# Ledger of designs, part 33: VHH binders against Mitochondrial protein C2orf69 (C2orf69)

Target 1, 361 residues: Mitochondrial protein C2orf69 (C2orf69), of Homo sapiens (Human) (q8n8r5)
Amino acid sequence: SSCSQARTMNPGGSGGARCSLSAEVRRRQCLQLSTVPGADPQRSNELLLLAAAGEGLERQDLPGDPAKEEPQPPPQHHVLYFPGDVQNYHEIMTRHPENYQWENWSLENVATILAHRFPNSYIWVIKCSRMHLHKFSCYDNFVKSNMFGAPEHNTDFGAFKHLYMLLVNAFNLSQNSLSKKSLNVWNKDSIASNCRSSPSHTTNGCQGEKVRTCEKSDESAMSFYPPSLNDASFTLIGFSKGCVVLNQLLFELKEAKKDKNIDAFIKSIRTMYWLDGGHSGGSNTWVTYPEVLKEFAQTGIIVHTHVTPYQVRDPMRSWIGKEHKKFVQILGDLGMQVTSQIHFTKEAPSIENHFRVHEVF
Below, E stands for the ipSAE of ESMFold2; O stands for the ipSAE of OpenDDE; V2 stands for 0.75 times the mean of E and O plus 0.25 times the DockQ between their complexes.

## First folded at step 16 (VHH; framework vhh_8emy_2)

Design j2 (from g2 with R100T; at its last look DockQ between E and O 0.66; V2 from the best seeds 0.56)
Fold by ESMFold2, look of step 16:
Structure j2 (fold): chain B 361 residues (1-361), chain A 122 residues (1-122)
Amino acid sequence: as target 1 above (361 residues)
Amino acid sequence: QVQLQESGGGLVQPGSSLRLSCAASGFTFSKYDMHWVRQAPGKGPEWVSSISYSGSYTNYATSVKGRFSISRDNPSKTLYLQMNSLRPEDSAVYYCAKDTYPYWRGSEFDSRGQGTQVTVSS
């Protein structure tokens, strides 16, 4: 398309026909939190935050009444995503001679995909703390890991405490950043809140002129309600190597709920997604211990597993498919609500389809 | 059949340099990350360095960082370890190792050669 200059301003308004946001604009709308402490100050993770597009709809007031400054916000939903191998910030991936071809699956772009899948939600990407050879994700702050990031699960590592403290600190840091940015935008918008125009229409292409509007790029993305832990609910998503975090959390359930705050957090988790989990190490890609899965089944958390032949039909890593089947079978026998789907079964196994699980889950 | 043959070891004085080579055959060398590991007398194996399949990225153990340099030549199917400023603590049998998996499937060792002895003493 010839409309490249039409995207120099981020529209903050509503309605009308306009060009879709570019991936570059969406990446700029992610808030990066480069150092978020968790269970202790020595153990930090990088996080990204993207608020889903439906945020404004949660905060509607009736148009006929006098304006309220701020009604009581509705309960928030948060999606926590743990990326896999290869995934990094877009800028890093495009400069990587081995990873450049996977740039569509950058942390920012996946956050955008998740924002579409989970409307009215805050999307959090929780990056691993170490990458071996700049490509193998190692979740050292969540689970005991070997040099390559293959896990050694146990009940006492402290992954739930680390995750809880990451969220507490990330919510505080995001509130401070968003509050300052929102105040600046608010002062500006108090004067220019009606700077809008009618959209143009086109019958055969970009013949209509888009009105040049000085819309605020920051006006609506994340500003109406800051992230809040109170009364919040959660969906957890692990992809590929990131599934090791979900698995470690399962091992810890019995011990972790001894802490009152962490028990409340566990009770706020509604759904967990395992997306195409896989790693080296010969075992422990899926949890198959009945003792651990009994504890998990008692939570009532809804479980989704989405896999591809890349992981579950790989003869070099044959344990992955066997463990996946056993995980689903044991949880089903325990009466837990589990959905499970194998995608792309009629296509050759490929890393491309491994990543494309994000598009079909 | 995977074959790895290390060479270039020897007896040297502290502060010396050596360059180790590893000739690889029986697999598509350019698809696999490669590693150097070493084993000192009476000790278990110690990871030394890794290099990605394209050669673009390297990792080093803390004990050798700044002194050792890993490299590869994919056309000749050869892995190298340049060892500078050698110390008595570097004395060990050095092995090259092939990663089990190509590209992005994961990482672990599966094969190594017979090793080459490096001895740093007077």
Scores: ipSAE 0.532, ipTM 0.805, lowest interface PAE 1.9, mean pLDDT 80
Fold by OpenDDE, look of step 16:
Structure j2 (fold): chain B 361 residues (1-361), chain A 122 residues (1-122)
Amino acid sequence: as target 1 above (361 residues)
Amino acid sequence: QVQLQESGGGLVQPGSSLRLSCAASGFTFSKYDMHWVRQAPGKGPEWVSSISYSGSYTNYATSVKGRFSISRDNPSKTLYLQMNSLRPEDSAVYYCAKDTYPYWRGSEFDSRGQGTQVTVSS
């Protein structure tokens, strides 16, 4: 009757190294510009600016040879982003009874994603001027649109003039706000302390506690170099409904080049991204007019298209996929540098994948 | 199959009120934005009002703003249009329309009813 003592092997507690991803992703402070006028005082947009991470060049005081030409500050690159439907400020989205599920794609979060994609660049989010049902983005100041934001493209709406003046005014406002220390830093963390201070009445005469001089923590003045338009380069990004702005800019190219300042701005645009373009109109989700695209081909702008089955394989909107294919084909035939990628092709069409294009483009 | 059935239209005097109803079936009513559109004789379709799928947000054409009110009851799958201070120019066939997609298609309707006639006359 040999009692085989089953040695209970005590499973060694694998101390799961909590990789403290103490990636303090230093939440780059976004500057909100609530009303930036464009070409017309009645045409204004809200802008969000995420500044380039200043290289904290620790100037190692190497005894610099005095003759080294101060390296001209690297040409400031600016990314201009036009949001799609549903996208809004994070605070608004989290409180929205319908849009809260998409809060990860808020303007601030997308600006942060773009800042990783485009290092050392200024990220500008140019918000639409109107939202129908607090959901559908309407770029009324850039393109003639119906009540739902479906575009009616023409050659003379003044989208380029509006964009140019928005940038001029936004640059000036950002410089002035930095100089005035009145950076309304939208710190995410301020939402939590609704301390309901109950008004407890108690009268007691507590004595003169010493004013502890709160040592002014050296607010490391992030040296926001004021953006300059003169030496600036631009990347334009349209996402979903935001692509209507890019499309309108193409329609205006021929006329816009007649203005010297706008032509200089056009020449400073290096790259354009169409991210999963779509609107509720029955056509012109992608520009397929050869005369418009011929003018575009003369700019030398690099074109990237990143689409998902949500837009280009929608059976209810079959024109979108057809127009996209035609757009890419015509640009290729015109000798433009154009890339086209269809993401998530093995997955079912979804709004989630529509937004996820921001992570993979 | 999507079905929309409008009711509550009629002949009324100027300044009167009317309430239209639209009974919805064949789809998940609570997932779609809903719209009212109207068409007068010899005119094209005119958008009148929209309501979000939750009912939290509404919008109106300038011509009806302050006079009309859109509402919905998701449990009963019914859309409503309260029309106050009716005018002769409000005379049209009124259609209930389903949004094509709950999130970004707000200008296209994949389905509408047969409509209900509203006539405003002295």
Scores: ipSAE 0.527, ipTM 0.811, lowest interface PAE 1.2, mean pLDDT 85
ESMFold2 (binder alone), look of step 16: mean pLDDT 84; pTM 0.856

Design j3 (from g2 with E108D; at its last look DockQ between E and O 0.34; V2 from the best seeds 0.45)
Fold by ESMFold2, look of step 16:
Structure j3 (fold): chain B 361 residues (1-361), chain A 122 residues (1-122)
Amino acid sequence: as target 1 above (361 residues)
Amino acid sequence: QVQLQESGGGLVQPGSSLRLSCAASGFTFSKYDMHWVRQAPGKGPEWVSSISYSGSYTNYATSVKGRFSISRDNPSKTLYLQMNSLRPEDSAVYYCAKDRYPYWRGSDFDSRGQGTQVTVSS
């Protein structure tokens, strides 16, 4: 109904309430796909989609261009995020007696963080299919798992096929949903609405963003291109327990690339991030088998590892830090481009800093 | 030193109820998820149920869901298993088990007690 501009700031209060309100608005901009089938018709995952706001994301025409050709959508980049334990939709987390204190790391809030980190990208959160005690993520559709979600990796589980089919189906479902919403917006008469705002920054404590449009209703959304596999590229991110998916994909590379569609998908993966990987089970938190890593090194994928003392300096799980070092060393010896960082090294290990890796990677 | 003592087993007829108890000591009970596991003669261990450290959430094996109820009393450091509508296939030694990790650090079995025998006659 109107453009909002904050002209005054609360000098004695905190910006937390305004940041929370902004996060609530961004959470409502996520498209939730509640049942996306994968490789097996009986196996589905929930996905969350957020399109990143960035420079040039919106359509534009240059003045004086004589061409009649309609603009083509730019090549798309997609970020695939596999969450860790505890993480769920914001509404569920705020009602969880044990997990409510970590609500800032909800699926929607992390999607927002990733949208800022990866501009001009579509952010996909791929939720696990089972949570033990409503808190431990279990990626049963991607990897053989025990009841607690600890993985037993192998070469033929089918994680690449499952991921590929999830993307095919999710892209189709999101195209239908976004196209229908755009059509509804275009059917409304724009001639009756002539409200425009200037591009100005709001200087509240949460660093407000410019608002370039005057919204006429809460149902209206800015147009953007729907997700498409055509010429798409991918970044894969695993956090904490979600790293088991990335690890399983590595185990499958040799067999998975025998399928031409999956091989093309593998070749479209540009970068992989392991963010503070960890789980129970006593081993296999980081891939340390040279045979597996030799296949991975042939892909040319750029590798980033970001860890914190919560995982790599935990006396109860001492294998994690050792395996991480070995993973990085073997890949480096194989000539792969690998960067590795340990964050918060001057602070005591904490689950809070474990989550805060999202802010510093 | 972690100590878990199960009690409340016995010999009962099909359709009966039993309530198992597990007294815990030697660790901070309220920090750890807890489990019930059972083992019938000639079979390996079978997970029965789990409960989160606060008691807010529970999981059950399919074979017992709707018939068994897990609970805990953190002030008294006691874990319970209410077993209703007992069947001959529920006959086993029942063990309570402490999770290896506190709070959110992961989940795995750690210590268990000596067990209590439950026998459901035909």
Scores: ipSAE 0.688, ipTM 0.873, lowest interface PAE 1.2, mean pLDDT 81
Fold by OpenDDE, look of step 16:
Structure j3 (fold): chain B 361 residues (1-361), chain A 122 residues (1-122)
Amino acid sequence: as target 1 above (361 residues)
Amino acid sequence: QVQLQESGGGLVQPGSSLRLSCAASGFTFSKYDMHWVRQAPGKGPEWVSSISYSGSYTNYATSVKGRFSISRDNPSKTLYLQMNSLRPEDSAVYYCAKDRYPYWRGSDFDSRGQGTQVTVSS
């Protein structure tokens, strides 16, 4: 009776190398500009600037021939981002009793994500002027809105004028702050662990360990080139509630073109992104007016829509998906370059996937 | 299945107080913002108040602000509406409503109860 000992081959645990992406993503220093005035001194917004990674032009001081035309600074591309609901500064979100769970989508973190998506670009986060209940982003300086920030679009609110003047003033302020080297480095490391070491008295003669001189890592002075508005190109990005700004800009487009400076700014806009647009209103989540979209089609702006089931497959907000489809259809019929993607279509609608659109667009 | 059961309605005089309750079941109550809505005869639904899932934030319609107070007890899965200084115009069926999405907007709901009648009359 030969007991065949079945050697249970212990399946070798394939230690899935979690590639700890050591995102030592050198946290690019964000410049916070508080209370930047727009067209009206009473209309101000906070802006966050993440500068383009300067190519370290090592100016090799090659004794270059004096006649080489100073290489025109590469055309500066600027990404303007309008946040959605809940999004705020990381410090505010982490301390918030509800919003802490969404801290990965803070203004600084999204600016960093956008900086990877748009290399060699300046990233501007234009914060809403009001957050109702610390949750609802209200773009009151760009669009007439209710208490929750649901828009009432019109042709004459002055959103383009406000945006243009915000950029003019923000560019001037950023140049002045960069020149003053007063980059308030948002160093995370001020977790002052107040380890109150109790003074235990023990006398023992610990030998003179050599003070390793921490070599001052050369602060590679990222030469922040001051942004110029005149030769700048723009990408506009609205996320969720931030899409109300983009929509209002479309309503104003016909009147805004009458101003020479604003028309020049409009012509500098290359691309617009609607990321999972939504608000608490019952309509006009997507602009579907043929007369408005006809004016938009004349700009030559490239349009991208990236949506999730959270917005466009909501049975209780069925107008959102209908309006989105109609928006894309009308733009296509008008001959615009328009793309439309629905992300996470195999997953249940979720707020997590709503935010994850930033990673996949 | 989501169940919401309102109680505490009745006939009261102007200037009186009333406390409504809503017992919630069939979902994780502590994850959802909750709402009170009302509907008077011959009128459409009117939003009255909202409270965040944690109870940290509350909001009120202008018509009830300073008179009504929304609260919740997450362990007992109960929503409350304290109504003070009641007026004839507050007469309606009051409904408890669950927010559609966990941890989110507090302005949209997918489920409501059968309602409780509040009548304010001299």
Scores: ipSAE 0.284, ipTM 0.690, lowest interface PAE 2.0, mean pLDDT 85
ESMFold2 (binder alone), look of step 16: mean pLDDT 87; pTM 0.877

Design j4 (from g2 with Y101F; at its last look DockQ between E and O 0.72; V2 from the best seeds 0.55)
Fold by OpenDDE, look of step 16:
Parts: sequence; structure tokens; C-alpha cells
Structure j4 (fold): chain B 361 residues (1-361), chain A 122 residues (1-122)
Amino acid sequence: as target 1 above (361 residues)
Amino acid sequence: QVQLQESGGGLVQPGSSLRLSCAASGFTFSKYDMHWVRQAPGKGPEWVSSISYSGSYTNYATSVKGRFSISRDNPSKTLYLQMNSLRPEDSAVYYCAKDRFPYWRGSEFDSRGQGTQVTVSS
């Protein structure tokens, strides 16, 4: 009766080293500009600025050879981002009974994602002027739209003039704010610890614990170089509903070039990204007019399209995929540098993947 | 099939109140934003009000703001429009409209009811 002692091999607890990615992602301070006027004092937008990580020029005080030409400030690259539906400030989204599930795609979080994608660039989030039902982004200052933000494109709405003046004013405001050290640091840490001060009376004479001098963490004054519109280069990014702004800019391009300042601005645009463009209108989700796209082809702007099945394979909106294909084709035929990528093609269409385009483009 | 049935319209005096109802069937009511639109004789359709699928958010045309209130009961699949301080200019056929897309996709109306007549006259 040989009792074979089954040695229970104790499965060694593989202590999965939780790589605490202590990404102390030094939360780059976002500057919020609550009301920036454009070309018309009645046309204003909110902007969020995430400054480029200044290379800490450790001024090594190497004894200055006097003849070193002041290093020309590195060409300032600016990324302009136009958000889609649902996207708002993080605080607003977390409190929203419908939109809280998408809080990871808040304006601040997307600005941070873009800052990683575009190192050494200023990230500007240009918020829509209206949100219908706190969901639908309406870019009323850039494009004629219905109540839900579906665009009616034309050649003379003044989107380029508005954008140009908005940038001029935003740059001036940001310089003045940086000079005044009044960076309203959006510190996430206002978790209001409701310390319910229970009034417990007890008298006991606890001894003089040494005031640990909180060492003033060296406020490494991130030397925010004030952004200059002169000599700046631009990348424009539209996401979802935000693509209506980019589309309107294409319609205005021919007329906009007649203004010398706006033409200079157009020439400073290097790249445009359409990220999963979509709106509730029945057409013109993608610009397919050959005459409009011919004017666009003359700019030399590099075009990137990143789409998901959520938009381009929607059976209820079958025009979106057709127009996207036609847009890319026409631009290619016109000799533009155009790329097109469909992400998550093996997955079912989802809003989650719609937003995830920000991580993979 | 999507069905929307408006009720509660009638003839009322200026300054009076009226409550419209819309019974919804043939779709998952709680997934769609709902709208009221109106059409007066010889005029085009006018948007009046919208409510989100959860009922948490509402919006109103400037012409009715402060006088009208949109609400919904998702369990009973009913949309409401409380109309206060009615004016002759509010006289129209009122239609309940379903958003074409679930949740946040849609700004198109794919379905509306037969409407209910509201007449405001002294």
C-alpha cells in the first residue's frame, strides 16, 4: 500500500514586479485662456496651451566667449488641435453623467498625449465655442453649422481670418501671462479631502515637534519662451467633429491667400492631420471637390489621415468611408504627400477605438 | 418599426399652459436623444428643444427659453414638453423627433410623429 506522497509543488508566487511606472510625468502646466477674441470681438474661443518642455539649457556658465552669436531661438513648432464631440475639460467630464466614461480623452489629457507625439512643440487646444447638450461640439466661429454642429461649408465664412487673429491674440495673452508668473497651475491634487474635523476636545500637551522646513523645491522656472507667430511652424490636427474646421479652411484657401498675413500663415503650416473625421451631416465629412483640393495641393502641406471603422465602416453613414477614400485619391492624383491609415480594422467599430486613434497615429 | 405619437395639443388662451406628450415605441428609447420641433402654417420647421438620452441635459430655442421645459421618462418611453406662458406665435404643429443615432452620434432626425396641433388664440 505505497502511499505515493504527492508533493504539492507550491507554485512559486512570481512576484510580478509591478513596474510602477512612476511616470512622474511632470504634469506640464497647462495655461487656460478663457476668452480669446478672433477677427470679430463677438467671435471668441477658449484655448488651452501646453508649453514645449524647455530644454533646460543648463547655462553652464562657461566663460562666455563674447562672439558667440545669440543662438537663434529654436524654430517654434506649434500644434493646433481641434477636439471632437464630448471632449471637454477634465473636471467637467468627470462630473458629467454621460461623458465621465471618456474622461481619459479630456482636453488636458489629449494635450499631454500630443505633447509626447510632438516633442519640443507648443500644444494648443482650440475649444469649440458651443456644445449642444454638453456633447456636440459646435465650431460656430469657424464654420456655419446647424444646432448640432453639422457644417455648411462656404468660401467666405472667415475661418482663416478668425484662426489667424485668434492665434495672434492667444500668443500675446500667453506672453503676458507668462511674464506675470500667474500660471494658474491646474493641479489635479485638489482632491478636497473633506477632513471632517471631528471636534474632539482632548487637551493633551503634545510636545513641540520640529517644524520640518519644507525645503522649497526649486521652482525650476521653466523659462517659457514666449511663442512668436513670426517664424513659427504649424501642425493642424482635427479630431472627429474638429475636422469640420480643417475642412472649412480648405474651402476658404483660395480667398484666404489674397491676404498677405494669412498667406504667410498658410505657408507656415507644415502638416495637417485628419483624425477619424465625422459629423452628423449627410455629406462633406471629407472634402471631395476637385477645385477646392486643387487649391490645397498648391500649398505643399503634408496630409495625414488616420481613421477607424467607427467612422469609415459605419453602415448608417456609408458616405463617410466613400468620401474619405475619394479625398485621399484626389490628393494623391494631385501629387500631394498624403498618407492614409485605418486603425483597429480587426476590431468591431467602437467609440473607444475612435478615441484611441490619439494613441496610435 | 419606430413609432412616435404626440398628444396634448389644443386651443388655449395667451398666457396659458399646455403639456405635450410623445409615446415612443419600436426602438430602445433610453439610448436616443429626443427632440421637439414645430411647424407653423406657411413657415418651415423650427427646432424647439432637445434632451439627452439620459435626460440629464436639455437645450431650448431662444424663442421658448424660460417658458418651455422638456423632460423624459425612459421607463415609460415618454417624452414631454411643458409649455408655459403661451403666445400666439407658439401656434404650430408640434412634432416629437427621434435622433438618428444612439447616444452622442446623431444630429439628424430619422423619425417623427404625426404631430399635435397647438393653437394659442384670444
Scores: ipSAE 0.307, ipTM 0.697, lowest interface PAE 1.8, mean pLDDT 84
Fold by ESMFold2, look of step 16:
Structure j4 (fold): chain B 361 residues (1-361), chain A 122 residues (1-122)
Amino acid sequence: as target 1 above (361 residues)
Amino acid sequence: QVQLQESGGGLVQPGSSLRLSCAASGFTFSKYDMHWVRQAPGKGPEWVSSISYSGSYTNYATSVKGRFSISRDNPSKTLYLQMNSLRPEDSAVYYCAKDRFPYWRGSEFDSRGQGTQVTVSS
């Protein structure tokens, strides 16, 4: 049961010793939603939630307030993260002969990193619906993709509607799951179990709901507010292959804002991060069409790009670096403030530094 | 300098089995995922199956899942496709294909061989 105190930075490769007890406790605080329907009832995604810490008093224990009949939840900030290739639940990654090396970048561990980076925010990890060879993420529910997950962007796929409906359904499911977990804890016949996830299946068009609840933490001293869309704001983060989702959303902006609910959602997006975007397919890693970027520039969304030599200085995928520069240049010419950083420029390109962008962005 | 040579095709009856082989040279075979692709007369290429660089993971097209089995032997630099319960719609030229990228860098078809004909009659 002895836990190593060393929390050294692991630059990649074989991975270093970590405090497994501390990491295990953090992973168990995530709520796993194994089947969340989107806009099409046959399309679902797996989501992982790491809830924000609450402030103040327990809501249901407050004295009656004659001026307020129903308590109003405080405005919330939500971070939506779209993972890249290789990334999966920790248990799955540790059991895979090819992917175990990258277990520090599991969905749960990245959620924890993001919670530290964005304090007081709800962290949502939105998993792809298909993985080729158990390692290449394919975002079939968000963008037309070939069999390897390389995108074919268009204006009409429906990624905004899918994302919006995922959030509506995930917020409802997380509220119901948290309520049932509290009741289930008082029932000793249903003692909470540690289950990281059963593999979920998506047959593209199968609507299903399977909820897995992380273990309740006994260290909770404060109440947590359930997720709420009331006055909520959003940060969207794509990493690696996950950037294809952000790109598809840009292609859809003009058409998607015609729906009043989706337009309100778009207006609630404060910031978008592209973290080291990359995929096969020879093009379309970064959006370079001026007509698409003109629509994006009108939103006022704050844009951050963070890249590493692994993606932007790869001779085998030479379009990535060229497209990144063009994306930043066009948005800058349109008057949009774009923060752009290239990390690890004095080091050889490596997949280790590709993942380490999560620690330096 | 990548060379891929398919073999093991032939004319068989429905329900038969065949085992295709692909001998690889000119690259470090164990670094690359490998694929089988087929092309029937008058149709475009159709992906059949893929296998990861270590051989640990496989994927199959819906049309062949449960009937075909992909494998590899990295020491002998050979890719295999075991084809069971063959149907007339499996008739095609079968090609093995190298992935363009090693390891985790992405997936995309690159080089392929000249193919081996599989014909399932009646």
Scores: ipSAE 0.694, ipTM 0.877, lowest interface PAE 1.3, mean pLDDT 81
ESMFold2 (binder alone), look of step 16: mean pLDDT 86; pTM 0.878

Design j5 (from m1 with H111P; at its last look DockQ between E and O 0.84; V2 from the best seeds 0.74)
Fold by ESMFold2, look of step 16:
Structure j5 (fold): chain B 361 residues (1-361), chain A 122 residues (1-122)
Amino acid sequence: as target 1 above (361 residues)
Amino acid sequence: QVQLQESGGGLVQPGSSLRLSCAASGFTFSKYDMHWVRQAPGKGPEWVSSISYSGSYTNYATSVKGRFSISRDNPSKTLYLQMNSLRPEDSAVYYCAKDRYPYWRGSEFDPRGQGTQVTVSS
């Protein structure tokens, strides 16, 4: 009977040292924003926010500076993540008869992984507005999509405007929610301490206790520094089906920069990650049109592509690998800073390794 | 060779019920999402309903939601469409369709069966 002595190292599990107050405070809380309007009030998305914590960011100022009582917050960095197929809230995934095996890649758990990879950043998960059969993500608010969520890209859909308005509204909503939840930050610390003791031996000991603790964490509270657009910078990450959003944004760049607010937003984007992009539809998984990519190359955005054999070596979807190579080559020829990595090349293609790209990018 | 055989159509009065069946062979039925599509004369094809490979989840077109019910029996490799409260606008040839991809790789129609005629006459 050794379950109670060893805890799993899974994402979002019982992590953290029990001996230190700084370890207890490092745990971050997700805020669910269930209805965030975008470009118009009927086009809304659900968002998750995992806020940057101020702990560990404390500035070592010059000796004798009395202004430390209310320091100006540093300029903020925000990571915008567009999930792929199958991914949903943890509670929904654990009850999904087909998708429960992928629960470690829930929206909340990926937000936690991203917070580790992008320290001192606000992590935003931007959920698709429709899921076909409760598993295929359809980004109808960002790109013209067929009923299965496969994109038909164009220059005038309005994805940049939608994303910009989502951020404006989400930042405002999070500021209001933060004011109402300021005292709840202390209560969330006590929930983390409930996982301090080893649960008794039941069906592998930890299931019931962890489930109950996670349920209480649904009342997430904001950190001490609310999200702000002032001098903010952005990293955009698309995973799997979520890459269609990034692709649509590229098609819109030339037209979108005519709006002064959207042009300023574009200029605040530092880095874009395409993580193992893929979808049905026979084409357009990666942007391969030189005129579109020429406009993108002028932005100076740093580009990262990370792929696995699950997408780029799938004989049923053979266009994906070809398009990925063409995307990288055209951008490189245009002088963009592009990294390109294929992971797990010596392992059989698998959906497991598709998701594990989050661990290695 | 993939084979889909629809049956159960007919001529009925408004308000009637019909149950369509689709017998599948030539592929591992339980690996694939399945769909119903209909086509009326002079109209383009219209998606009606989808069901996931395990049968756990379904989607419906707004025009049929609440009246139609899709189901599947994986041991018998059979897809069903229960159609209640039929209306004249439901008149069409109904086709079952196999999704092109197994499991989680995407969703897309792959060759339909021969179809079964449903006619709702006033």
Scores: ipSAE 0.541, ipTM 0.801, lowest interface PAE 1.9, mean pLDDT 80
Fold by OpenDDE, look of step 16:
Formats: structure tokens, C-alpha cells, sequence
Structure j5 (fold): chain B 361 residues (1-361), chain A 122 residues (1-122)
């Protein structure tokens, strides 16, 4: 009766190398600029700046041949983003009793998404000047609006002048803040430390534990190259209600080109994106005036429209889909470079898909 | 069918207080922002106040700010307007208005009730 000892081969513990993808996604620091004045001291907007990921030029101290022309700083590309309704700072959205569910679409999170979409670009979020009921974005400094932020477009409100001066002042403020090392780093890690006030009781003589010298983590001074308006190129992005700004800019193009500085700025705009444009004003969600669009066609700006069924298939707002189709048609007939994409066409219209346009455009 | 029934209007003296009520039916009251609008004789409609669908946020016309208070009770489907320090210029028909769109899709006045008359006179 030969007891064959079944040697239980102990399965060698494959030490799964937890690739700690310490993707320290170096949380690109957002600079908040409060109350940046535009063309009028009474017209101010808040801006959020996410700087371009500096190529860490590891200056390999290769003994540089002294005659290498200082590489002209690569032409700085700037993305200007105009948020929609509900969107606010992350801290505000998480505490908002109605809008907390949309916190993933906070200004900082969208700036981060745009930074991935537009590598090596500065991302500017231009916040609306007012929010009705803390949810409806009102771009009162760019476009004449009712109390709820529905636009009344005209040719002379001064949106281009406001935007231009806002950028001039924002660029100057960002340079000065960088020079002063006073980057108020919005660290997400302000998790509310529950200061549990533990009661103060007992006396015991805790011994002198060694002051661990907090090694000064080398604050790798991200060399924020100060943004310059000179030789800058621009991409404009409007999302939802933010598209009212882009529309107002189209109405002003003819008059705005009369100013040399604003005309130079217009010529620096390469691309415009309308992301799921919408408002409750009953009309002019998309610009369909042939005379306005004819002036726009002369700019050579590339146009992209990315829409969802939430806006363009809304039965309560049926004009939106009609106007969008007409906008794209007129621009095509005028010979503009225009693209149009409807996302999530197989899905039911939803606010979730409305926001998800940021991930797929 | 959407129904809005305003009540609580009347004749009052300057400096007095009045509380308007609006009973809502025929829709999911808790999904819509609500508004008060007023119309004085020979004038167009004037927005007075708005309240968010949760009741958490309110807004007021400059003319009534600090004197009027909008509130809502979602379980009873009732909108309120507390009016304090009433003035002759506050004399109007006051209308309760439903937002056309649920949640934050947009804001428009549609529909309104029959209104309630507020008259402020010495």
C-alpha cells in the first residue's frame, strides 16, 4: 500500500508588482484671478488659469556652443473656455444642494480635461459675472441679457473690447503673480480635517521627539513662462450657455475689426468650438443671420460644432436643432472650414451626455 | 393641466405686510423653479422674485429686495411671497409663475395663474 505522498507544490506567491502607477499626475496648479477688469472698471470677470505643462527642458548642461540662437519660445497657444450653467468652482459645486451631482464638471476639472485635449496650451476659464439662483450663468459683461442669462445680441455691446482688455489685464496679473511667488495653489487636498475638538485633559510629559526636518521638497519652480499676447494664438470654446459669448462676438465682428488691436486679436484666433450650445431665450441659440456669418467667413477661423440630443433634439426647445443645422449649412455655403458632430445619438437625451461632450470632442 | 391659484391679496396701508400664497397642481412642483411677477395698471409685467426648485436659492428684483421674501413648501405644493413695508408702488396684480423647464435647463415664465390684487393706499 504505497502511500504516494502527493507533494503539494506550494504555488509560489507571484509577488504581483503593484505597479504603483504613482502617476503623480502633477496636479497642474490652477491660478485663480479674482475680479479681472475688462474694458470698463465695472466689468470684471473671474479667470482660472491652468498653465501649459512646461517641457521640463532638462537643460542638460551640454557645454552649449554660445552661438545657438535662444530658441524663440514656441508660439504660446491659449484656449479660452466659457462655461455653461451649473459649472462653478469644485468646492462650491460639492456643497451645492441641487448641483453637487455635476461636481465632476467643475471649472478646475474641465480645465484639466481641456489641458489633455490641448497639450502645451494655456487654459483660461472665463467665469460668468453672475449666476441667477446660483446655477444659471449670466455673461452680462459680454452680452446684454435678461435676469436669467438669456441673450439679446447686438452689434455694439463691446464684447470684443471687453475680452481683449480682460486678456491684457489677466496676462499682466499672471506675470506679476508668478514673479511674486504668490501662486495661491488651489490644492484639492483641503479635505476638511474634522477638527474633532478632543477634550483637553491630561498633563503627561511627552518627551522631546526629534523634529523631523521636513526635507524641503524642492519646489521645482515650474517656470511659468509669463503669457504674452504678442504672437499668441487662440482657441475659443463655448459650452452650453457659454456659447452666448461666442455668438455675441460674431455679431460684433464687423465693428470690432475697425480697432487695430482687436483686429490683430481676431486674426490670432485660429479655431472656435461650440460645445452643445443652448439657452432658454427662444431664438438665436445659433447665429443664423447671413450678414453676420458672412463677416465671420472672412476671418478664416476654423469652426467646430459638437452637439448632443439634449440640446438639438429637445422637443421643448425645437428651435435649437433647427438653428444649429442652419448655422452649419450657412457656414458651409460660405466656404468656411466647419465640422459638425452629434454625439451620443443612440442614447436618450441626458444632462450627463450634455457634459460628456467635453470628453469626446 | 398646470394650475396655479394665487391668494392673499387685498387693500392695505403703506408700511403694512401681506402674505401671498400660490397653490400649484397638475405638475411635479418640486422639479420647477417658481417665480412671482406683478403687473400694475398701464405697465408691462415685472419680475419680482424667483426661488429654486429645492427652495435653497432665491433672487429678488432691486425694487423689492430687503422687503419681500419668497419661500416654498414642496410637500403642500405651495409658493409664498411675504411682502413687508409695502409701498403704493407695489400696487399690482401679483401672479405666480411656473418655470417652463424643469431643474436648470432654462428659466422662463410659463404658465401663470389668474393673479391676486394687491392695493397699497393710505
Amino acid sequence: as target 1 above (361 residues)
Amino acid sequence: QVQLQESGGGLVQPGSSLRLSCAASGFTFSKYDMHWVRQAPGKGPEWVSSISYSGSYTNYATSVKGRFSISRDNPSKTLYLQMNSLRPEDSAVYYCAKDRYPYWRGSEFDPRGQGTQVTVSS
Scores: ipSAE 0.862, ipTM 0.949, lowest interface PAE 0.5, mean pLDDT 87
ESMFold2 (binder alone), look of step 16: mean pLDDT 85; pTM 0.869

